# Ledger of designs, part 15: VH-VL binders against Jerky protein homolog-like (JRKL)

Target 1, 218 residues: Jerky protein homolog-like (JRKL), of Homo sapiens (Human) (q9y4a0r168to385)
Amino acid sequence: LQPEQIYNADETGLFWKCLPSRISVIKGKCTVPGHKSIEERVTIMCCANATGLHKLKLCVVGKAKKPRSFKSTDTLNLPVSYFSQKGAWMDLSIFRQWFDKIFVPQVREYLRSKGLQEKAVLLLDNSPTHPNENVLRSDDGQIFAKYLPPNVASLIQPSDQGVIATMKRNYRAGLLQNNLEEGNDLKSFWKKLTLLDALYEIAMAWNLVKPVTISRAW
Below, E stands for the ipSAE of ESMFold2; O stands for the ipSAE of OpenDDE; V2 stands for 0.75 times the mean of E and O plus 0.25 times the DockQ between their complexes.

## First folded at step 5 (VH-VL; framework fv_patritumab)

Design q04 (from p21 with heavy chain S52N S54G, light chain S33Y; at its last look DockQ between E and O 0.12; V2 from the best seeds 0.00; counts 0 for: pae E 14.6 > 2, placed apart)
Fold by ESMFold2, look of step 5:
Structure q04 (fold): chain C 218 residues (1-218), chain A 120 residues (1-120), chain B 113 residues (1-113)
Amino acid sequence: as target 1 above (218 residues)
Amino acid sequence: QVQLQQWGAGLLKPSETLSLTCAVYGGSFSDYYWSWIRQPPGKGLEWIGEINHGGETYYNPSLKSRVTISVETSKNQFSLKLSSVTAADTAVYYCARGDYEYFGSDFDYWGRGTLVTVSS
Amino acid sequence: DIEMTQSPDSLAVSLGERATINCRSSQSVLYSYDNKNYLAWYQQNPGQPPKLLIYWASTRESGVPDRFSGSGSGTDFTLTISSLQAEDVAVYYCQQYYDTPYTFGQGTKVEIK
């Protein structure tokens, strides 16, 4: 398989109402100075091929089945693939849905556009939130997942120092830029920010991650 | 067993401010949105607005300029203020529970209602 | 605003017979993300608050008799009472909760013929 046909996915939590430079995050909670604790977290899953030239649409898992900020928005046109789960955690069912309905079709389209055989592997860490690898394959068996041993997985997957850290930095920079353009102070900014705003910002942040940043993480 | 108890003044003069309070018993306060809904005598239902325990509000645009919904989370209470009332505001006012984690609210628990009459 | 229109305004049905109430929304209340219709039905007896019967167009609320059923999708919905009982004499409302402001139909009064 060529590097374009080798994919990896990894997950991170995001406290989407937090800017860490002036805000503390403790025990899975975010504290804004002068405000009560903010417990609004989503899970983000990034997926890209080894070259970094194919970045899949982010997968976001939130608590709400239909957040109010999505009210009149067509969810098929969201900048991310949004799923819901009671605790905003990735789980086996969501991961399998994403694999079958998002990963496989998008990988086929990309490989087709490059004139490559529609055959690919998704390399994953060993995690209890990931389904058995035997159930993670396309109908024709050509696109499938493999779990890696922990000592190998740490060498191959994106890390917070690299891809995820860059994406989170881009997210925070984008939020600050929007706040400066509107002339808001920090209190006004937090009250104004919706989940939908955050999803657009994190999607833009992911788009800004350069292919070389991704390929260096491998 | 969830129960909503509501109270407030039932007779107002034009230009006064309607003020109603609803207390929530026997259930989670923080997992839901809480609504005010009104019904003029013999007429249909009109949603006024909603609030969650953190103070996030949504209002019916037709009433938004006159409506304030507030919450006192330590007492599991929320309140309606409607300013500058006229005879058109005469109605039975209900408080009701809606889900917090959903896009919109259906209403599974209701207060008994408070008839508010605005004199002519 | 999404307008909700019920028909008929009034309905007289013999005990034990079927009662059918229609509700139409001015735009679809089907949310494509979760494939659910954000439509509810309520029963209101005189002097009492409305009581939730059906949500998501066809799901009965706990404790609601199985003679009540909801059907339809998108813009057209139906509440059916398969065998009318004396206690079912009430006004029935449909409600959309797809978008704010949440809106109700004008009501359908059901009476025994």
Scores: ipSAE 0.000, ipTM 0.442, lowest interface PAE 14.6, mean pLDDT 80
Fold by OpenDDE, look of step 5:
Formats: sequence, C-alpha cells, structure tokens
Structure q04 (fold): chain C 218 residues (1-218), chain A 120 residues (1-120), chain B 113 residues (1-113)
Amino acid sequence: as target 1 above (218 residues)
Amino acid sequence: QVQLQQWGAGLLKPSETLSLTCAVYGGSFSDYYWSWIRQPPGKGLEWIGEINHGGETYYNPSLKSRVTISVETSKNQFSLKLSSVTAADTAVYYCARGDYEYFGSDFDYWGRGTLVTVSS
Amino acid sequence: DIEMTQSPDSLAVSLGERATINCRSSQSVLYSYDNKNYLAWYQQNPGQPPKLLIYWASTRESGVPDRFSGSGSGTDFTLTISSLQAEDVAVYYCQQYYDTPYTFGQGTKVEIK
C-alpha cells in the first residue's frame, strides 16, 4: 500500500463553547464569571491519510438528535458528518455507520481521483468504541480497518494528539476572531454560540491543519 | 406524540415550599431543555427556569434565590421547587419543552398546567 | 432583561377580516451571526396552555393554518391573521428567546366584532 492508501482516525472531546483566553477551564469544565459551569461537549473524530493530503470531513457526535440550529440546515449539507448519541460519545454503532457510509465511499472517490487502486487500510488504536476488525470491511474487502498493537499505538498516539491539539487551537483562535469581528463582548458571544456555529468553526479549524502536521505524526 | 404530565400540591400556606414534577412521554428526553413557566390568574407569562438532561440549570434572576429545578433522567422527569412562597406566587405553573441548545428556547409542547394557590 | 410590549391590549375584528398584532422588544432580538430573529408567537385559549404558532419571527409551527403569519425584524414584529375565524378568538403572546431570562409580551386579546 502507498501512503495515500493508509489512513488513521482518532477521537477527542471538545467543550465547544469554551474560550480559553476568557473562560476558565477547570478540570474539564468551562466556567464564565457569574455563571454556572457549562458542559456543552461533542466528540470529534479526525481521519486523514498518511500524506495528510486527504482529510475526511470531521465526524462529530453530539447529544441532541435535532439541535435548534439545524432547523434550517440539512444535516447532509453540514461541513461535518454529524451523529447523535445520548452521552455525546462515540459508540460501536456510530463508528460502523461512519465507516460504511462515509469512510469507504470518500476513500474510494479519493483513490480513484489519484489513479490508485481502491484499496486502503484504516489504522486504529484499541478503543472500546471501535468495532471488531472483522466488521470493518468494505463489500469488496479492499478497504478495511486494522488495530495497532498497544506498543505501537502508544508511539503513534502522541503524534495524533499533536494534530488534535493544533485543530483545537485553530478552533479557539477562530472563535476569538469571530468575536472581534462581531464587536460583541466575549460573554455574549459565548452565550449565543450555537452548535451549528461551532461545527462550521471546527471544520475550518480542521481544514487549516497543514498536511505536513499530519504526515509528521506518522 | 409528545406529552407532558405534571402534578403537585395546589394549595400552600405562606413560607412553604412549592413542589411540582413533570413527566415526559413519547419523546427523547435528552434532546431538549425543559422549562417551568408560570401565569398568575388573568396575567401574562413568566419564565422561571430551565434544565437539561445533564442537570444544567438556568434561572430567572427574579426567582433565582428561591428556585431549584432538578432532573431525574431515569424517569424522564424534572421538578420545580420554589421556597418561601407568598400570595404573589399564586399562579398556574406549566412545564414546557424547549430546544436543546441553550441559546433560544421557544416552547412547542406544554403540560396542562397546575394551579398553585398560596393562602393563609 | 429584554422587555416585550404588545399592541393593542385588545382587538375586535369581524369574521373574515384581517387581525394585526404588534410586538416590540426593548432591544434587538436579531442575531447578527445567523441573521435570525429569536421571536415566537403563541395562542392561548382559556384554561389551556399556550400553543406555539410562529418561531424565528416568521416560520409557522407544524399544523398551524396558513392564515397565520409572522413578520418583522430587529425590535418590531407583527402577527397577522389574514382572515379571522371563530376558533381564532384567544389571547396571543410574543416571546423573545434571544437572551435569558426569556420574556413574554403582556398579551393581546382577540375577539370577534
């Protein structure tokens, strides 16, 4: 397999209303002066190939099945792949759906566009949220997932955290920039930030992650 | 179809604590914020506060010191407590469903209301 | 707090005629980021809870007849009943959900002339 055909996915939690410069993040909680802690959280899954040139749309898991901000927006037109789960966590069902309906088709399309064989491997760390390898395989068997051994996963995981950290920094920077442009006080901006807004921002943040940042993580 | 059923004591003496409960049927409890709203006889509507399935609460500042809203997710129920009641707290109390996101809740489903009368 | 003021307090309209209710907010309820007005309208019959009619100033709730329409932006809003029916006799409320605490107008009683 070529580097273009090797993919990795990793998950992280995001308190999407948190602005580190003005909002205190204490022990995983976001607090605004004079307000109770807000724990609006989503799970984000990042996926890209070894070259970093193909980045899949972020997979985002939220708590709400039909957020208010989605009323006028088709979920299919979102800059991310959105799923809902009661705890806003990745689970086996969501991961399998993502693999079958999003990962496989997008990877096929990308490989076709590059004139490469439609064969690929998704490398994953061991997680309770990941299905068995046997169920993560395309219909033709050419695209499949493989779990990394724990010893190897421990070496790769720090680099993946670097990618995620960069994305999160971009996200927060983007929100601050938006606040400045709107001319609102930070508290008001935070209060009015919707999930849809956050999804667009995190998508942009992901797009700003340079391919070299991803490739170096390998 | 989503239904909200509410219950609690309708007659209180001054200084007592109002206690109401609302149960949600036919819908996803975790996908929405849940509010209490009251209406004095012949008057308008006053929002009291809201809670989500995670227990995060937001209260009307006018009532914050006396109001406690809680949730029991396992039962798809949420409750209202209003302490130190006076005659001014006499009203029909409604539970209502709002959208999940904190910013902006219109209310699409309501309980039938519970009249609470505070009298000596 | 954002204060909501309706006008008139009461309105008598003949059957089949247009009814117009106004609502004003003390500050804009238009969110510049999404360009949405966070304003809702309710209908309330005696002994019943309010019923949602309009949200985002102009979007009808499911099941609401076409004769109901909402318009306006910023601080001034209008609920219009194009052809008043007998079942439309009720008290109508506007509500802002731009910021907490959520606040309602004082209500407008609509009657048949």
Scores: ipSAE 0.028, ipTM 0.629, lowest interface PAE 5.4, mean pLDDT 88
ESMFold2 (binder alone), look of step 5: mean pLDDT 92; pTM 0.952

Design q05 (from p21 with heavy chain S52Y; at its last look DockQ between E and O 0.14; V2 from the best seeds 0.00; counts 0 for: pae O 5.3 > 2, placed apart)
Fold by OpenDDE, look of step 5:
Formats: sequence, structure tokens, C-alpha cells
Structure q05 (fold): chain C 218 residues (1-218), chain A 120 residues (1-120), chain B 113 residues (1-113)
Amino acid sequence: as target 1 above (218 residues)
Amino acid sequence: QVQLQQWGAGLLKPSETLSLTCAVYGGSFSDYYWSWIRQPPGKGLEWIGEIYHSGETYYNPSLKSRVTISVETSKNQFSLKLSSVTAADTAVYYCARGDYEYFGSDFDYWGRGTLVTVSS
Amino acid sequence: DIEMTQSPDSLAVSLGERATINCRSSQSVLYSSDNKNYLAWYQQNPGQPPKLLIYWASTRESGVPDRFSGSGSGTDFTLTISSLQAEDVAVYYCQQYYDTPYTFGQGTKVEIK
């Protein structure tokens, strides 16, 4: 397999209403002066190939099935792949759906566009939220997932955290920039920030992650 | 179909504490904000406050010092306490379902209301 | 707080005729990020809780008859009943959910002339 055909995915939690410069995140809680702790959280899954040149749309898991901000927006037109789960966590069902309906088709399309065989491997760490390897395989068997050994996963994971950290920094920077442009006080901005807004910003943050940042993580 | 059932004492003396509870049936409790709204006889509607299943609360500033809204997620219930009541607090109190996101709560389901009368 | 003001306070309309209720907010309830108006309309019958009719200023709630429509943007909004029916006799409220505290108009009583 070529580097273009090797993918990795990793997950992280995001308190999407938190602005670190003005909002304190303490022990998993987001606090705004004069307000109780805010716990608006989503789970984000990042996926890209070893070159960093193919970054899949982020997979985002939220709590609500139909957020208010989505009422006038088709979920298919979102800059992310959105799923819902009661705890806003990745689970086996969501991961399998993502793999079958999003990962496999997008990877096929990308490899086809590059003139490469439609064969690929998704390297994953061992997580309770990941299905068995045997069920993560395309219909033709050419695209499949493989779990990294714990010893290897521990070496790669810090690099993945670097990518995620960069994305999160971009996200927060983007929100601050938006606040400045709107001319609102930070508290007001936070109060009016919708999940849809956050999803667009997160997508932009992901797009700003440079391929070299991803490739170096390998 | 989603149903909200509410209950509590309907007659209070001045300085007592109003206490109401609302139970939610037939829907996802964790996907919405839950509000209390009151309506004095023959008058308009006043939003009191809202709560999320996490315990996150927001109150009307006009009532904040006297209002406490709490939630019991295991029972899909949330409650209202209003302390130091006066005749001005006489109203029909409604529980209602709002949307998931903080700002943007229209109310699509309501309880039947509870008349609370404050009289000496 | 965002103040909501309705006009008129009461309206008498003949059966089958158009009823128009206006609502004004003290500041814009149009959110720039999604270009949506955070404005709702309710119908309330005596002894009953309010019933949601319209949200996003112009979207009908499920089950609401087509004769009900909402329009407007920013600070000025209108609820229209194209052909008043007997069951439409009620008090109608507008509500902003742009910011807390959420606030309602004072209500408009619609009666049959």
C-alpha cells in the first residue's frame, strides 16, 4: 500500500462553547463568569491519510438528534458528518455507520481520482468504541480497518494528539476572530453561539491543519 | 406523544415558598431545555427560567434571587421553587419544553398549568 | 430585556375574513449567523396553555392549518389568519427567543365580529 492508501482516525471531546481566553475549563467543566458550568460537549473524530493530503470531513457526535440550528439545514449539507448519541460519545453503531457510509465511499473516490487501486487500510488504536476488525470491511474486502498493537499505538497516539491540539487551537482562534468581527462582547457571543456555528468553525479549523502536520504525526 | 404533567400546592400564604414539579413522558428528556412560565389571571406570559438535564440553569433576572429550578434526570422531572411569595406571584404556572440549544427556545409542549394563589 | 409589543390589543373580524396581528421587538431578533428570526407565535384558548403556531417567524408548527402564516424580519412581524374560522377565537402571543430572558408580547384577543 502507498501512503495515500493508509488512513488513521482518532477521537477527542470538545466543549464547543468554551473560549479558553475568557472561559475557564476546569476539570472537564467550562465556566463563564456569572454563569454556572456549561457542559456543551461533542465528540470529534479526525481521519486523514498518511500524506495528510486527504482529510475526511470531521465526524461529530452530539447529544441532540435535531438541534434547533439544524432546522433549516440539511444534515447532508453540513461541513461535517453529524451523528447523535445520548451521551455525545462515539459508539460501535455510529463508528460502523461512519465506516460504511462515509469512510469507504470517500476513500474510494479519492483513490480513484489519484489513479490508485481502490484498496486502503484504516489504522486504529484499540478502543471500546471501535467494532471488531472483521466487521470493518468494505463489500469487496479491499478497504478495511486494522488495529495497532498497544505498543505501537502508544507511540503514534502522541502525534495524533498534536494534530488534534492544532485543530482545537485553530477552532478557538477562529471563534475569537469571529467575535471581534461581530463586535459583540465575549459573553454575548458565547450565549448566541449555536451548534451549527460551532460545526462550521470546527470544519474550518480542521481544514487549516496543514498536511505536513498530519504527515509528521506518522 | 410527549406529555408534561405538573403538580404542587395551589394555595400559599405570603412569605411561603412555592413548589411545583413537572414530569415528562413520551420523549427524550436530555434533548431539550425545560422551562417554567407563569401567567397572572387575565394577564400575559412571563418566563421564569429553564434547566437542562445536566443541571445547567438560567433564570429571569427579575426573579433570580427567589427562584430555584432543579432537575431529577432519573425520573425525567424538573421542579420550581419560588421563595418569599406575595400576592404578585398569584398566577397559573406552566412547565414547557424548549429546544436543545441555549438561545432559541420556543415552546412546543406545555403542561396543563397549576394555579397558585397567594392569599393571607 | 427585549420588549415585545403587539398591536392591536383586540381585534374583531368577520368569519371568513383576514385577521392581521402585528408584533414589534425593541431590538432585532434576527441572528446574523444563520439569518433566522427567533420569533414564535402562540394561540391560547381560555383555561388552556398556549399552543405553538409559528416558529422562525414564518414556519408553521406541525398540525397547524394553512390559513395561519407568519411574516416579517428584524423587529417587525405579522401573524395572518387568511380566513378566520370560529375555532380561531383566542388570544395570540408573539415571543422572542433570541436572548434571555425570553419575552412575550402582551397578547391580542381575536373575536368574531
Scores: ipSAE 0.027, ipTM 0.619, lowest interface PAE 5.3, mean pLDDT 88
Fold by ESMFold2, look of step 5:
Parts: sequence; structure tokens; C-alpha cells
Structure q05 (fold): chain C 218 residues (1-218), chain A 120 residues (1-120), chain B 113 residues (1-113)
Amino acid sequence: as target 1 above (218 residues)
Amino acid sequence: QVQLQQWGAGLLKPSETLSLTCAVYGGSFSDYYWSWIRQPPGKGLEWIGEIYHSGETYYNPSLKSRVTISVETSKNQFSLKLSSVTAADTAVYYCARGDYEYFGSDFDYWGRGTLVTVSS
Amino acid sequence: DIEMTQSPDSLAVSLGERATINCRSSQSVLYSSDNKNYLAWYQQNPGQPPKLLIYWASTRESGVPDRFSGSGSGTDFTLTISSLQAEDVAVYYCQQYYDTPYTFGQGTKVEIK
């Protein structure tokens, strides 16, 4: 298999409405930062191939099936693949749905566009929230998941924190930039931030992660 | 069994700020929106606004300039402040539980109401 | 704002007879994405808060007697009390929760003849 055909996915929590430290630094610290934080969390799953040239749409798990902010938005226009779960956690059912309905088709389309054999592997850590690898296969068996042995997984895990950290930095920087462009005061901006706004911002943040950052994580 | 207990000052003078608090017992605080709804004497119901435990709020545009809804999640409480009251703000004020799962809320649990009278 | 109009404003019905209350919204309260009508019905007794009877236009809340039913879709909705009991004397409200601000009908007072 070529590096284009080797994929990895990893998960992180995002407190999408927390105050960014960068805003404090840019304005200069003349006061103690507020201890108040808005505790709203989603789970984000990033997936890309080893070259970093194919980044899949982020998978986001939130609490509500129909969040208030989605009222005027067609689900097909969402910048992420949105799922709901009571605690906003990834679970076996969501992961399996994502694999079958999103990962496999998008990987096939990408590999066809590159003239590569439609054969790929998704490398995962051995997490309790991931389904058994026997059930994570395409119908033709050519696209499948493999769970890394614990010794191999430890070699990879510190590296993928760089990709997630970069995405989160891009997210917070983008929030800061949007505040400056809109001319809002800081309190008004944070009060108005919706889940939909956060999804657009994190999707842009993911798109800004460079291929070299992803390939170095291997 | 979910129960909403509400309290606050029932008699105000014009220009004062109405302040009411609602405490939630016997259920999840973090899985619902929490609303304030008022009913002037002999009249219908008017939704004031809602808040999620995270602080996310939606207000009735007719009141938005004067209304603040806040939460104290550690106490399972949420509060209403309505500034610059007039006699037109005389009403029974209810707190109510709304659904978080969908685009909007019906109200399945209500407080018993607090009559707020604004005198001349 | 979505206006909610109830009819009639009041009605008197003999015990055991059928009571029918209509509610019309100024625009559709049906989201095609989940195929749900964001419409609820409440009962309010004097001196008490409203009580939820029906949500999603036709789903009875837990503990609500079978004699209460809701029907309709889009802009036109009906609450029916199939056999009026003495305890059903109250004011009834419809409410849309399709969009903020959530709005209520003006109320329908139901009395025993």
C-alpha cells in the first residue's frame, strides 16, 4: 500500500466556547483573566492519509440532534459530519456509521481521482470506543481498519498530538481574527458564538493544517 | 420528579429592576433549556427567553434590550433580570423547562409563578 | 414573529360531549428535516401554571387522558376533548416552538353548559 492509501483517525475534545488565551496576550494582560468558562464540549475526530493530502471532513459529536443554531442551515451544507450522542462522546455506533457511510466512500473517490487502486487501511489505536476491526471493512474488503498493537500505538500517539494541537491553535486564532473583523467587543462576541459558528471555525482550522504537519506525525 | 421552585420580589416601583430566581430539583440541569414566561393579569402567555447551562441564550426581541437571563450551574439555578420596569411589566412570571434536543422548546415543567406588580 | 390564532375564544360544552379547539399559525411550523410539527397544547386552571397536554402536534404528554387528542399539520391544528369532564374546565393554549420568539395563541376558555 502507498502512503496515500494509509489513513489514521484520532479524537479530541473541544471546549468550543472557552475564552482564548491569545486574546489576552494580544490585548496585553492588565487584569487577571476571568475564571468563568463556558463548559460546552464536542468531540472531534480528525482523519487524514499519511501524506496529509487527503483530509476528510471532520467528524463532530455533539449533544443535540437538532441544535438551535442549525435551524436555517441545510444539513448538506454543514462544514463537518455531525452526529449526536447524549454526552457528546464518540461511541461504537457512531464510529461504525462514519466508517461505512463517510470514510469508505470518500476514500474510494479520492483514490479513483488519483488513479490509485481503491485499497486502503485505517490505522487506529486500540481504544474501547472503537469497534472491533472485523466489522470495519468495506463490502469488497479492500478498505478496512487495523488496530495497532500497544507497542506500535505508543510510537504514534505522541506524534498525533501535534496535529490536534495545531488545529486547536488555528481554531483559537481564527476566533480572534473574526472578532477583529467584526469589530465586536469581546463580551458581545463570546455571547453570540453559536455551535454552527464554531463548526465553521474548526473546519477552517482543520483545512489550515498543512500536509507536512500530518506527514511528520507518522 | 422534576420540580421548579421560584422566588423574587413581587412589588416594584417604576424604573426598578425585576429579579427572579428559579431552582431546579429532582432532574438534570445540564440537559435542558430553561425559560422565563410571563402572563399579564387576564391575558395570554409571553415567552421572555431561554438559557442553556453553558450560558447560551435566546431572548424575545420585544424585551431583548431590557432582559438578562443567567445561570448558576453549581446551584442548579437560573435567574431573570428585567430592567427599567413599568406598569406594563405587571404579570405572573413563570420559569419552565424546555427541550434541548430539537430546534425549539415546548415546556413540560413549570414553576408555580410569581406575581410581580409594578406600582405607579 | 409567528402569530398563533385560536378559535373560538370561548366555548360551552355539555358534560360528556366533544369539545374542539382550532389553532392556526401565520406560517408553517413543520420542519421537513425531521418531519415534526413544532406545536404544543397547554391546559391552564385558574391560579395555576399551564400544563403541557400535547407536543409535536399529536403526541400526548405522559399522564394526559386519552380523551385529549391533537391533529393537524403545517398551519392548521386542532385539540379535541372527546368526552368533556368537569375537571377539563380550563383555558387552553396552543404554542409554536418552531422559531424564536416562541408564541402562544390567545387562549380558548372551555366551560360546562
Scores: ipSAE 0.328, ipTM 0.712, lowest interface PAE 3.1, mean pLDDT 84
ESMFold2 (binder alone), look of step 5: mean pLDDT 93; pTM 0.953

Design q06 (from p21 with light chain K36T T100Y; at its last look DockQ between E and O 0.02; V2 from the best seeds 0.00; counts 0 for: pae O 11.3 > 2, placed apart)
Fold by OpenDDE, look of step 5:
Structure q06 (fold): chain C 218 residues (1-218), chain A 120 residues (1-120), chain B 113 residues (1-113)
Amino acid sequence: as target 1 above (218 residues)
Amino acid sequence: QVQLQQWGAGLLKPSETLSLTCAVYGGSFSDYYWSWIRQPPGKGLEWIGEISHSGETYYNPSLKSRVTISVETSKNQFSLKLSSVTAADTAVYYCARGDYEYFGSDFDYWGRGTLVTVSS
Amino acid sequence: DIEMTQSPDSLAVSLGERATINCRSSQSVLYSSDNTNYLAWYQQNPGQPPKLLIYWASTRESGVPDRFSGSGSGTDFTLTISSLQAEDVAVYYCQQYYDYPYTFGQGTKVEIK
């Protein structure tokens, strides 16, 4: 397999909305000691090939099956692949769905466009949210998942965290920029921020992650 | 109202290839998955496969080696090809619209069906 | 594959009486993440395609009479016709769309006693 045909996926939690009682929380967790905060969280899964040139749409798991902010937006038209789970966590079922309906088709399309064989491997850590590798295989068997040994996973994980950290920084920076452009106070901005808005912003943040940042993570 | 119109040859000889087409009227083609389902005379229903507007396909493993489903988005049509037919493939074939779901689809609109008979 | 088994195979019910059809799946069709059952019920008249009655195990399709209802969760489901009408004479199918391949029950023929 060529680097174009080797993929990795990693998951992270994102507090996409933070309503602090006092707006001092640009850095770190939206928790101000002694003050109540309202936080909304989603789980994000990032997936890209070893070159970093193919980044799949983010997989996002939220709590609500039909968020109000999606009223006028079809889930198919979102800049991310959205799933729902009561705890907003990745689970085996969601991962399998994503693999079958999103990962496999997108990878096939990409490889086809590159004139490469539609064969690929998804390298994963041993997270409990990942299904057995035997069930993570395309119908033709050409695209499949493999779990990394713990020793190898430990070496890759810090690099993956670097990619995720970059994305999160981009997300925060993007939101701040939007706030400045709108001319609203920060508290009002956070109050008005919808899940749909956040999804668009995080998608942009992901797009801004440079291929070299991803390739160096390998 | 959404309508599915289907057509194709209804009489085949063994080893020939079944070919059916379904055209969609009165609805968004790109927002759904489109399936073929068959029903042998006097028997139950068997899902054959489905396709999206982008050409993403899923097939029943029991038929995968012989089935090809394709889409022509510009015409809001999708087609079924089943190769190497035998008498066991005699059935009424339905095209159907699958409502978009994370896992799969129920079928809310159906074509009228096409009887395909395989006989020597 | 997820096997769908209906019971009974045939049912004769008097007009105005309750008809009950059961459907069992070999595996759970409950999506635990959102507590949704990926199960549908269909009605089929002779010479016609199936008609969707119920989806998500208990949600009635638009235009379907109130006398039709779906219940159950996990592996055991029930379609109920509260008061059988003459036009309800048909074959009824359950279907799971939890996993590929989609599979149907063998059907239950409902007749008037």
Scores: ipSAE 0.000, ipTM 0.530, lowest interface PAE 11.3, mean pLDDT 88
Fold by ESMFold2, look of step 5:
Parts: sequence; structure tokens; C-alpha cells
Structure q06 (fold): chain C 218 residues (1-218), chain A 120 residues (1-120), chain B 113 residues (1-113)
Amino acid sequence: as target 1 above (218 residues)
Amino acid sequence: QVQLQQWGAGLLKPSETLSLTCAVYGGSFSDYYWSWIRQPPGKGLEWIGEISHSGETYYNPSLKSRVTISVETSKNQFSLKLSSVTAADTAVYYCARGDYEYFGSDFDYWGRGTLVTVSS
Amino acid sequence: DIEMTQSPDSLAVSLGERATINCRSSQSVLYSSDNTNYLAWYQQNPGQPPKLLIYWASTRESGVPDRFSGSGSGTDFTLTISSLQAEDVAVYYCQQYYDYPYTFGQGTKVEIK
């Protein structure tokens, strides 16, 4: 198996209505000076191969089945793969659906385009949100998931933190830049920002993560 | 057992600002949109706007220049301000709970209403 | 704005008989992607707020008696009270929640003949 055939996915929470670089996060809430706490969170899952040359479209889990901001957009052209769940958490059903319907086909297409065997492994931590590895296999068995023991997962986890942190920094920087370009003040920021706006921004932030940042995280 | 209680001044003069508050009891505040809807005496219903617990707002375009809906999530309350009122703003004002999961809201729980009269 | 037009404006029906109220929208309130009509019906008694009866055109709200039913799709909708009771004397409104602003019909007053 080549490094291009080895994938990792991990999830993080995003308080998408938070703008300032100097914010406080207390017990899952985002606080900004002069504003009330904002409790809008989504879960995002990043997935890329070990080289970082194949970054899959972000998987985002939100609370609403059909968010208001999606009303005027073509959901087939969303910049992320959107799922809904009470509480906006990843769960076993969503993970399995993402694996079967999104991960496997996109990995096959990528490996074909590189002239590589359509064989890949998705390395996962042993999380309650991840289904049993026996059910996470392609029909031909060539693309599958493998759970790492906690002691092995701990040895690789520090490297994953760099990728997610970089993406979140890119997200905040992009929001700030767009806010300044549009001439908005801080009071207007949280009233104008929609979930759809946030999804476009986080997708751009993910695209800005360089392959070398991903490959060094291993 | 969700209950909406609303209050605010019921008699205004032209050019004043209408201000109403609605408190939500016996249910989740964060899983819904919260609306203001008004009904002039003897007439039909007009949707004013809605707000989520995070402050995401949508307003009736006919009122958007004069209306502000705000939320105080720590108290499970949301409020309506309508500026520059005229006699045409005389109505019973209702707060109501709307669906969060879909593109739009029907309204399953309503406050008792507050009659706001604007003298001519 | 999507205009909602109810007919008739007023309806007198004998106790135990069927009452039928029509609602027409100026454009379709059916989302083809989920095949759902964003149309609701409300009952309003004098001095009371409206009460939700039907949502998604045909689904009864919890606690609403079986005699209330909704039907129709797209632009044409009907509320039916299969056997009118004394407590059903009220004004009835349809509402679209397909697009902003949400709009209501002008109301239909139902009374006993």
C-alpha cells in the first residue's frame, strides 16, 4: 500500500458564528466581548490521504435537516457533504453512510486517476461514533477501515491536531477578511452570517491546508 | 406543556416604538424558530418575522425597515421592536413557536396575544 | 409574496354535516425535492390565538380530532370537517410556509345553520 492509499479521518466541533481571534470558549460555548454566548455548533470531519494530495470534501453534521439558509441553493453543489443529527454530533449511521456513499467512490476515482490499485485503508481511532470495522468495507473488500488500538492512536494523535488547528485558523482569518471587505461592523457580523456562508468559508479553509501540512502530521 | 407568555405596553402614540417580550416555558428554546405574528382587529394574520436562539433572523420585507427581533437565550426570551408606529400598526400581536428542522415554519404554540393600540 | 385566497368567506353548516373550506395559493407550495406541501390550517376561536390543526397539507397535529382532515397539493387545498360539532364554530385560516414572507388566507368563518 502506497501513502496515497492510506487515509485518516477525524472530527472536530466548530462554533461557526465566532469571529474574533481573541475569543473565549467555556463549556462548549463561544463568548465574544459585548455579545451574548452563541451556541451554534456543527461537527466537521476531515479526511485526507497520507500525502495530503487527496483531501475529501468535508463532512459536516448540523442540527437542522433543511437549514433555512439552504432554501435558495442547489444542495447537490454544496461545498461540503451535509448531514443532520439531533445535537449536531457524528453518529454510527452517518459515518457508515458517508463511508459507503462518499468515501469509497471518491477514493476509487482518485486512485484510478493516479494509476494506482483501487485498494485503500481508512485508519480510525476507536471512537463510539465509528461503526464496527467489519461493516466498513467496499463491496469488493479492497477499500476498508481499520481501527487502531488506543495506545497506537495516542502515538499518532498529536500530528492530527496540527491539521485541524490550521484549518480553524484559516476559517477565522477568512471570516475576518470577508467581514472587513464588506465593511461590516462587529454587531452586524453574527446577524448576517448564515450556516451556508460558514460552510463555504470552512470548505475554503480546508482547501487552503497544504499537502505538506497533512503529510508532516503523520 | 410548552407555554408562551408575552407582555409589553398596549397603548402607543404615533412615532413611538412598539416593544413586546415573549418568555418560553416548559420546552426547549434552542430547537425552534420564534416568530411574531399580528392580527388587526377583525382582520387576518400577518407574519412579522422569526429568530433562532443564535440570533439568525428573517423578516417580512414589508416591515423590515422598522422591525427588530432579538433574543435573550439565557432567559428563554425573545422580543419585538417596531419603530415609527402609526394607526395602521394597531393589532393583536402574538408570539409563536416555529419549526427548526425544515425550510419554513408552521406554528404549533402561540402566546395569548397583546393588543397594541396606536392612537390616531 | 405568495397570496393565499380562501373560499368561502363564511359558511353555515348544520350540526353533524360536512364543512369544506378551500384555500388557493398564487404559486405552488410543493417542494419537489421532498414532495412536501408547506401548507398549514389553523382554527381560531373569538378572543383566542390560532390553534394549529393540520401541517404539511394533510398531517393532523397531535390532539386534533379525526373529523378534521386536509387534502390537496400544489396550489389547491381543502380543509374538511366531516361532522361539524358545536365547538368547531370558529374562523379557519390556511397558511403557506413555503417561502418568505409566510402568508395566511383571509379566513373562513364557520357557523351552525
Scores: ipSAE 0.020, ipTM 0.614, lowest interface PAE 7.1, mean pLDDT 83
ESMFold2 (binder alone), look of step 5: mean pLDDT 93; pTM 0.953

